VH-VL binders against Nuclear factor of activated T-cells, cytoplasmic 1 (NFATC1). Designs and how they scored, part 2

Target 1, 183 residues: Nuclear factor of activated T-cells, cytoplasmic 1 (NFATC1), of Bos taurus (Bovine) (p98201r389to571)
Amino acid sequence: PSLPALDWQLPSHSGPYELRIEVQPKSHHRAHYETEGSRGAVKASAGGHPSVQLHGYVESEPLTLQLFIGTADDRLLRPHAFYQVHRITGKTVSTASHEAVVCSTKVLEIPLLPENNMRATIDCAGILKLRNSDIELRKGETDIGRKNTRVRLVFRVHIPQPNGRTLSLQVASNPIECSQRSA
Below, E stands for the ipSAE of ESMFold2; O stands for the ipSAE of OpenDDE; V2 stands for 0.75 times the mean of E and O plus 0.25 times the DockQ between their complexes.

## First folded at step 1 (VH-VL)

Design b2 (framework fv_becotatug; at its last look DockQ between E and O 0.39; V2 from the best seeds 0.00; counts 0 for: pae E 8.8 > 2)
Fold by ESMFold2-Fast, scan of step 1:
Structure b2 (fold): chain C 183 residues (1-183), chain A 120 residues (1-120), chain B 107 residues (1-107)
Amino acid sequence: as target 1 above (183 residues)
Amino acid sequence: QVQLQESGPGLVKPSETLSLTCTVSGGSISSYYVHWVRQAPGKGLEWLGVIYYSGSTDYNTPFTSRLTISVDTSKNQFSLKLSSVTAADTAVYYCARGYRYDWSGYFDYWGQGTLVTVSS
Amino acid sequence: EIVLTQSPDFQSVTPKEKVTITCRASQSIGSSIHWYQQKPDQSPKLLIKYASQSFSGIPSRFSGSGSGTDFTLTINSLEAEDAATYYCHQSSSLPYTFGQGTKLEIK
C-alpha cells in the first residue's frame, strides 16, 4: 500500500480505532548535536518513558508504529527542519526499533504487538539537532530559525483493511522544548 | 527451504576478536531480522543481539562494548565480531531468523551452530 | 532485564506420562513467551510461539498456556524422541532472555 506523505494531516481516531499517547513526554529534552554524544531517550514526567497505544484493533497481526519529529508552532504539523529522531540503544532500552528514511526525514519503526495490547513504550527515541549550517534557510529567517526549538513526537500507524485499502492514524505529543537552556 | 549456516575459525586466542559469518539461502535476507545466540558447553542459551534489515542493531547489555553485528546484502551474509575474548566466550554460536514483516519475537529457523574455543 | 525461571531443572520420566514444564517471568510479559526443544548436538527447534500457538510441523502432544508471569509447556503422552532440553524465551522487552532449561530423560 501507498502511504501518506509525512506532512499529510491525519486523524487520531477513525471508526473503531484510536491511536493515543498514554504517557506524554516531559516538556523539555536536551537535544544533542551530531558531534556530541547522545543525551539519552526522551523521558516522561514521572521518570519513565512515553507510551503509545492503538485502541480498537482486535486482529492478531502486528502493526508498525512510526515515529518522527514534527513541528510544534506551525499551523500544520510537518516534519521539523532542524530536528530528527535519533535511535537510542543500550542497557536502558527495552523496546525494539529500527530506522527508516522517508524523504530525508528519519523515522523510527517500532512494533505494536497484539501480545502487548498494541502498546509500545518509547524508550528508544532521542532527539538530534541538525547543524544550522547544514540547513538552507531563507535570507532574513536566520534569527527566527534560532528561536524554532520546540518539537512534537509524531506517531503514525497504518492499518490494513479487508478491502485492500489502508487506514492511517496519527497523534502528536505535547510540545517539547529542545534548547540548551533547562528550566 | 530457508537455511542459515554459521562459519568461521573454531579457535581464537585470548584478547583477539572472534569473527563469524552467517550465510542465508532459500530467501532474500531483506526479509530477515537475524539474531545471534550462544551456548557455553553444558550451559543454557544466551541472546547476544539482533540486526534488523535496515542495519540497525540491538545488543545484550554485557556485550555492548565488544559486539558488532553487520550485514552484507550482496553476499546474503551476516557477520558477528566479538572483541577482547576470554575463555568465558567459549561457546557454540548460532544465528537465528526473526521474520521482518511480522515483528516476530520468536526464532523460527536456526543455523547448525559453530563451536568457538578460546584458548592459548 | 526480565529473568525467566524454569521448573523443574531435570526430570526422568516414563513413556506415555504427561509432563508439565513451568516458566515464570520476573515481571509481566503478556503472551510473549516461546518454547524451544534442543536435542544433544543439535540446534534449538521452535515448538510453541506466543504462549499457545503451535509452530508448523510440531506434534499435537505439545501445547502451551499461560499469560502475564506464569507459563506452562505440556507434553501429553511423552514419546522416547522427546528426550531433550526445553527452553522458554521472552520477546516482550530487550534484552531477550531465555530460561535456564529443563532437561527431560526417558526411562
Scores: ipSAE 0.445, ipTM 0.807, lowest interface PAE 2.7, mean pLDDT 87
Fold by OpenDDE, look of step 2:
Structure b2 (fold): chain C 183 residues (1-183), chain A 120 residues (1-120), chain B 107 residues (1-107)
Amino acid sequence: as target 1 above (183 residues)
Amino acid sequence: QVQLQESGPGLVKPSETLSLTCTVSGGSISSYYVHWVRQAPGKGLEWLGVIYYSGSTDYNTPFTSRLTISVDTSKNQFSLKLSSVTAADTAVYYCARGYRYDWSGYFDYWGQGTLVTVSS
Amino acid sequence: EIVLTQSPDFQSVTPKEKVTITCRASQSIGSSIHWYQQKPDQSPKLLIKYASQSFSGIPSRFSGSGSGTDFTLTINSLEAEDAATYYCHQSSSLPYTFGQGTKLEIK
């Protein structure tokens, strides 16, 4: 079965399962341009990094957590046209990840491991700001989108079901301002 | 039943480009990743790279400048291109399938492999 | 990259014996270790996924255990057909890596 599109609205809870952000990101994180160096991973307000956990999962097999940058101020959450998730690597990063592209959206895939209670610490995700000129070439993008500098971390998990179907959950973080200095 | 099959020239000259095709049957491409693994004669397994269901790719560090993996969804075929080959690239090349929902971890199905010899 | 080190490199055993192959990772990989069997002139065959889960169609005499950095493949009551090279594989992070292999010969 096909997975839902990234602009689909998904629940955070279904049956015994709940996808929850345990630790929220800081309200500010300066995004970087592609021509700039990485500004590191998004940090948590309480220190450290954001964390996500899938509750109610009792199977022994790991799952893949998907992370992409979504809108914060739109009526319906969708991938943000001007911001993309950026994979952070290095010795200071403890969480494994790899980057994929779904349609025109970068998606960071992160393992959810049963031995970690299906919890992931998000120390591997930065935020990339795309050039306005490049995005404006796309049909349907507007000035309001360009001026919107707030994003959310959007997390998805797809849970295989015994009947062969896939149950998909989604949760979004609190808004993150990407253009201002962190207070 | 899912099957993978590698195909391509068994002999490539030094400095040329090694081109292989992996044909997948019996499964949906959208549910899997496809990995390329090679094995030099009498040696162990070496992961070369992966192409995800999204079409994105990751390559092993030594091959980032030489390796290209692509997909033709219309043919259910995956392509591997390795440029500037040397004798060190002589190996049996495998394509293998990974499941997308569990971190695409294990390789549940493998092709039979195809031997590529680099020789002048 | 994560280095997987298998032990032993080679083992000669008698049928019906218990065989243990170990795989050590250079860093913690949780349970993201997989085991393959490769017979001569054949492609690798998946035996165990995620440290301890037997793959479909694999005889019950094969089992896996471990977490973090130390993993074990066990063949309980070895059969002649089990003569092969066994590889561990990690999928915790890119690049994916394999152990150097353990060649198992049956006396």
Scores: ipSAE 0.401, ipTM 0.803, lowest interface PAE 1.2, mean pLDDT 92
Fold by ESMFold2, look of step 2:
Structure b2 (fold): chain C 183 residues (1-183), chain A 120 residues (1-120), chain B 107 residues (1-107)
Amino acid sequence: as target 1 above (183 residues)
Amino acid sequence: QVQLQESGPGLVKPSETLSLTCTVSGGSISSYYVHWVRQAPGKGLEWLGVIYYSGSTDYNTPFTSRLTISVDTSKNQFSLKLSSVTAADTAVYYCARGYRYDWSGYFDYWGQGTLVTVSS
Amino acid sequence: EIVLTQSPDFQSVTPKEKVTITCRASQSIGSSIHWYQQKPDQSPKLLIKYASQSFSGIPSRFSGSGSGTDFTLTINSLEAEDAATYYCHQSSSLPYTFGQGTKLEIK
């Protein structure tokens, strides 16, 4: 069995389970271009980092939290055409992570551990702005990347069920303005 | 059944590069985190770093400038290179498996280890 | 970096006795600790994962307990084949670290 496509609309709660963003990201984050140095990880308003928790999970097995960059200005939530998640590493990052690609969208995979009460601090994720020349436009999209600068962090978890099926949950953050202009 | 096997030269001269491979059999390497751990003679275990199935890596702090871990999926192989070696790098080197879908922090399969001696 | 301190460093033991090995972390690691057995000239073998969960195929005489900073590995009725060095390992944060080891010998 395959996991839901990234543009499927998924609930944030089902039965006993709820995936919740406990600490929201700051409303602004200057994304970097591929030709620039990193702008660091997305921060929360209080100077820390966003956090995400899966409630209602009582098993002892760890799960994987997925993170990708989604739209903020479209009617339906979907992977953003102009921004991708970027893995942040170094001394300031304590949360393990790795990048994967799902249908041309970068996805950051982050552990949800029972010993951390299924809560992850998102200190490992930055936002990369794709160059307009590198964007493969989907049907119905135009080359308006310099005007389409708002995103959301989109989190998913997939919970194995006893019957062999998988329960999938999704939650999206408040919008983040990623404009590159400073004045 | 998954098996890991380290291989490479057992003797390396000081200031040169130690180069090892970890060959995986009995499964696809796309499902693995592969860790490298070493053990100096008569000493304990030291974690060197990890490579994720995506190709991303994390290294232990003392090794960030000298260590490269890589993967060749076409050969089912992981590689370790440690540059500028000294006698302090003499150790048995192990590769060990973390399994993606359990997001394991523990190492359930270990290779047999290979001794690398650094001497002139 | 999280330091793991095992106790004792060495213990000479008699078969059938109960053996307890401790591991103390320099800061809380929840239950993200794992125990390995290493016999001479062999690679480590996983015994206990996540403080208290026995790995598949491990004899029931091995058990683990603890949370936070204080952890124990217990061998209920020691067998001669259990002479080995035992290591604790934390996976709570990078870099991963090991305890210095506890060597058990048979009297």
Scores: ipSAE 0.013, ipTM 0.543, lowest interface PAE 8.8, mean pLDDT 84
ESMFold2 (binder alone), look of step 2: mean pLDDT 90; pTM 0.936

Design b3 (framework fv_becotatug)
Fold by ESMFold2-Fast, scan of step 1:
Structure b3 (fold): chain C 183 residues (1-183), chain A 120 residues (1-120), chain B 107 residues (1-107)
Amino acid sequence: as target 1 above (183 residues)
Amino acid sequence: QVQLQESGPGLVKPSETLSLTCTVSGGSISSYYVHWVRQAPGKGLEWLGVIYYSGSTDYNTPFTSRLTISVDTSKNQFSLKLSSVTAADTAVYYCAREIWFGELYYFDYWGQGTLVTVSS
Amino acid sequence: EIVLTQSPDFQSVTPKEKVTITCRASQSIGSSIHWYQQKPDQSPKLLIKYASQSFSGIPSRFSGSGSGTDFTLTINSLEAEDAATYYCHQSSSLPYTFGQGTKLEIK
């Protein structure tokens, strides 16, 4: 069975499970273009980085946390037309990640490990701003993108069920203003 | 077709707040950022700050405690307020437009500039 | 902050001459340099964006080149209307900064 489309609305809790952002990202992040050097990973207001935890999961099998950049001021939460998640790597990054592409949207895949209490520190994600040449837009999408430099970090987890079906959960962060520089 | 026009008092007294308005005609307000740049008589250009179409701002370090930039989207007007002015704030003040979603930042159009003299 | 240093500060030039203005950044800025022309009592006007891309409506005699820290604005076959002060501007990081300006005077 295919996973839900990225614009599909999903709950943050179902049955015993809840996907929760334990530490929110700071309200501002300097996005960068691909031709620029990386501007580093999204930070949290108290220092460090955002963290996400899946509660209620008691199995011993690891799961994958998905992260993509979503809209903040749109009627429906969906992938942002002008911003993409950017994978950050290096000696100071503690959290492993892999990059996938789903319907032209970049998605980071981050492990949720039982030995870490199903909690991930998001020190591996930056925000990339797309060029005009990379954007194929309908008129409606163009209007929406022009109205907002604000994004949300959107996290998903897909939990296999005993009956062979998959339970999917989603949580979105507080809005982040993607300026050229943090205040 | 795009025009930016600054307006405000040409004379401000020391210690008072300088208040300027930039009115933008042509183009969609959501497709660009507005910057403020000043130029003291006979001197070069100095960047003051920017307001993004979302309403968020960034200011140059010397001005962070004195400068406020805001937007009224219903009027397509951007405002600059600079408090506690001195003679050193005498300059021509420009607003300039930056289209954000196409490429990195550059000022494609500038207002005509408005001279502000700080004197008693 | 990134410091931009222009040279020369001033140049008196003969019509139809080729003129070269340089801008040096205190650190690498990729291609994030832009050039403006300012005539007396007028606002600055964009000539070249991203080191080498001409802005719409700008005469072909204006061209730009460079990357990293060293950038050049070239005016081929200078015209009398080109008497102005020229500024480079970096948009690589905030705060935005400008060069000190190069004033061109036509003989």
Scores: ipSAE 0.000, ipTM 0.486, lowest interface PAE 14.3, mean pLDDT 83

Design b4 (framework fv_becotatug)
Fold by ESMFold2-Fast, scan of step 1:
Structure b4 (fold): chain C 183 residues (1-183), chain A 120 residues (1-120), chain B 107 residues (1-107)
Amino acid sequence: as target 1 above (183 residues)
Amino acid sequence: QVQLQESGPGLVKPSETLSLTCTVSGGSISSYYVHWVRQAPGKGLEWLGVIYYSGSTDYNTPFTSRLTISVDTSKNQFSLKLSSVTAADTAVYYCARDRWELPYDAFDIWGQGTLVTVSS
Amino acid sequence: EIVLTQSPDFQSVTPKEKVTITCRASQSIGSSIHWYQQKPDQSPKLLIKYASQSFSGIPSRFSGSGSGTDFTLTINSLEAEDAATYYCHQSSSLPYTFGQGTKLEIK
């Protein structure tokens, strides 16, 4: 079945379910360009990495947590035109992930496992800044958007229901500044 | 209290590979970045590269073809390998921690440093 | 790469004197400058982060100021234990770079 468009408004809580960011990302992250070296995964202010948990889910079937980079300063939350999620791999990464592309937006797919109490540690996600040439190819972007360096991590989960429908939840992080640090 | 300690051979022959280890104690290696910095005798500090907790690396331009930084999570250790060494690589080598707890890239904890002499 | 130039290279100073060390960047780096103290045969020690932010355990006589391209480390009343080499470090862009160092000795 078709899933909601990435710019569609979704609740973080419905019925018995709540999708919650248990540990927020730090307010600053140095994004990398795809022609440059990686800046590593997004860190948490509490030490370690952000964590996300689905509450109220009592089934034994695993679900998939989707992560993409969204806007921070727009009136409505939408995929960011200038920043994309980047999959981080290596010996220090504990959380498995896969990349998908939805309407030109990179989406990281992360397992939510009942054995882990439907909680995922997000140690597998970096932030990639698109090249100016790639940005220039995108329709509808403004000069204001080119100066927009703040993002949010946007998490989604899609929960199959007994009636054959899908219940979708979304939660967004606090804003993250991706430009050079100040003061 | 987090501590960093460098170790490795004090003498390396020209053209060989310099291999150093940075051992971390008292804290989680997944909570910070680790940088390598060197200092030639009587000279200033030179940044070599960094490994992020993800395992990704960035290297200073003169070293990109010769330098490898890696991590061994089972030993709580970071490693530096510098190939094709010459006398110009003689220096004290430090590992240092970059703590992203607040927006800061400052190196708050340093190892004691290990002197490497390149000589035939 | 961003070049950091420190001034002076060397200074012989009297105890209780106020000392200033400057660091000039080849391009604007905002406030992304950090200061370290290194004593002979010891590793560097962080003094000041992000131009002016105090670091825990560092005596209050150390302070930092500046933004953009010009930065200053001040020791408002020099103690004998402050004889060391001082380095500035920029974290604005890769590669990270250090100033050449300023050596302070006590008269």
Scores: ipSAE 0.005, ipTM 0.456, lowest interface PAE 16.1, mean pLDDT 82

Design b5 (framework fv_becotatug)
Fold by ESMFold2-Fast, scan of step 1:
Structure b5 (fold): chain C 183 residues (1-183), chain A 120 residues (1-120), chain B 107 residues (1-107)
Amino acid sequence: as target 1 above (183 residues)
Amino acid sequence: QVQLQESGPGLVKPSETLSLTCTVSGGSISSYYVHWVRQAPGKGLEWLGVIYYSGSTDYNTPFTSRLTISVDTSKNQFSLKLSSVTAADTAVYYCARVRYYDFWSGSDYWGQGTLVTVSS
Amino acid sequence: EIVLTQSPDFQSVTPKEKVTITCRASQSIGSSIHWYQQKPDQSPKLLIKYASQSFSGIPSRFSGSGSGTDFTLTINSLEAEDAATYYCHQSSSLPYTFGQGTKLEIK
């Protein structure tokens, strides 16, 4: 079935299901440019990493949690023009992930496993800052000088229903400031 | 600031259809899911239903056959229609807007409520 | 449906006292409980979401706790403006339900 576009607004709760961010990300994260090398995964305030859980799902089949970088504007949540999610790998990363691209937006795909109570630790996601030239080419932006440094982590899950339809849920994090800041 | 305002007839006759409108000002409705809640005089709050920004709806069990919630994005309005009303439907009706990314966000807003009396 | 039972139904309290309101669910709802304040002739106002989460604009004297079936709203030092009816509300499963309400009056 057809999945909703990334700028389509979705609820975080429907029927018995709720997609919830159990541990929020820190309010600040140093994003990197592609040429600078990775700055590591988004952290949580108490140490560790953000976590997301799907409640109400009682089936034995795994689902896929999607993550992309969205705007911090409360009026309309959509993919951010200046920032993309970046897949983090390495010895300190416990959560498997796969990177996909949907309409020029990078999306990180993370398993939600029944054996882990449909909870994922988000230790595999960094934030990438796009160059002005990349923004113009990819999104047709006309105001490159506009200061847009706040983002949200946007999570989606698509739940197959017995009738063959798909139920889609979305939840977004608290805003994250991505401008240069000392820890 | 975002404001919600309910409007509709203050008096509806038994067996007729109650039609209420919730008008949103100060913001676009594209980021909302809107609940309808009612309160009978001197009683507590009763959830009626919700409409999501996708256009899908969920209704409380006793209302599934006679309640319709809809949205008109061009007018920035939500609509509630409740058919076959009786005296038990006499209540203050509220619409409440909730942000899309968190089911109950700190930015949720309630209308002032509109009293509907069902009487001949 | 999930029935929410609040206690007490009514309480008359002195300013600056600590007030505790409880909400018990007929089945486990995790942390999907929310607390509303309603003053006479006014719309309900959200105070606490998901059992314990506060937000800007809500006085720090309000706090929530609990999980599963037993939830508590605490007003650490009651102010005169807190005279209102308080409702718990669950969003765990459809239909969403409210508790019967707890009315607080200032002595």
Scores: ipSAE 0.006, ipTM 0.437, lowest interface PAE 15.8, mean pLDDT 81

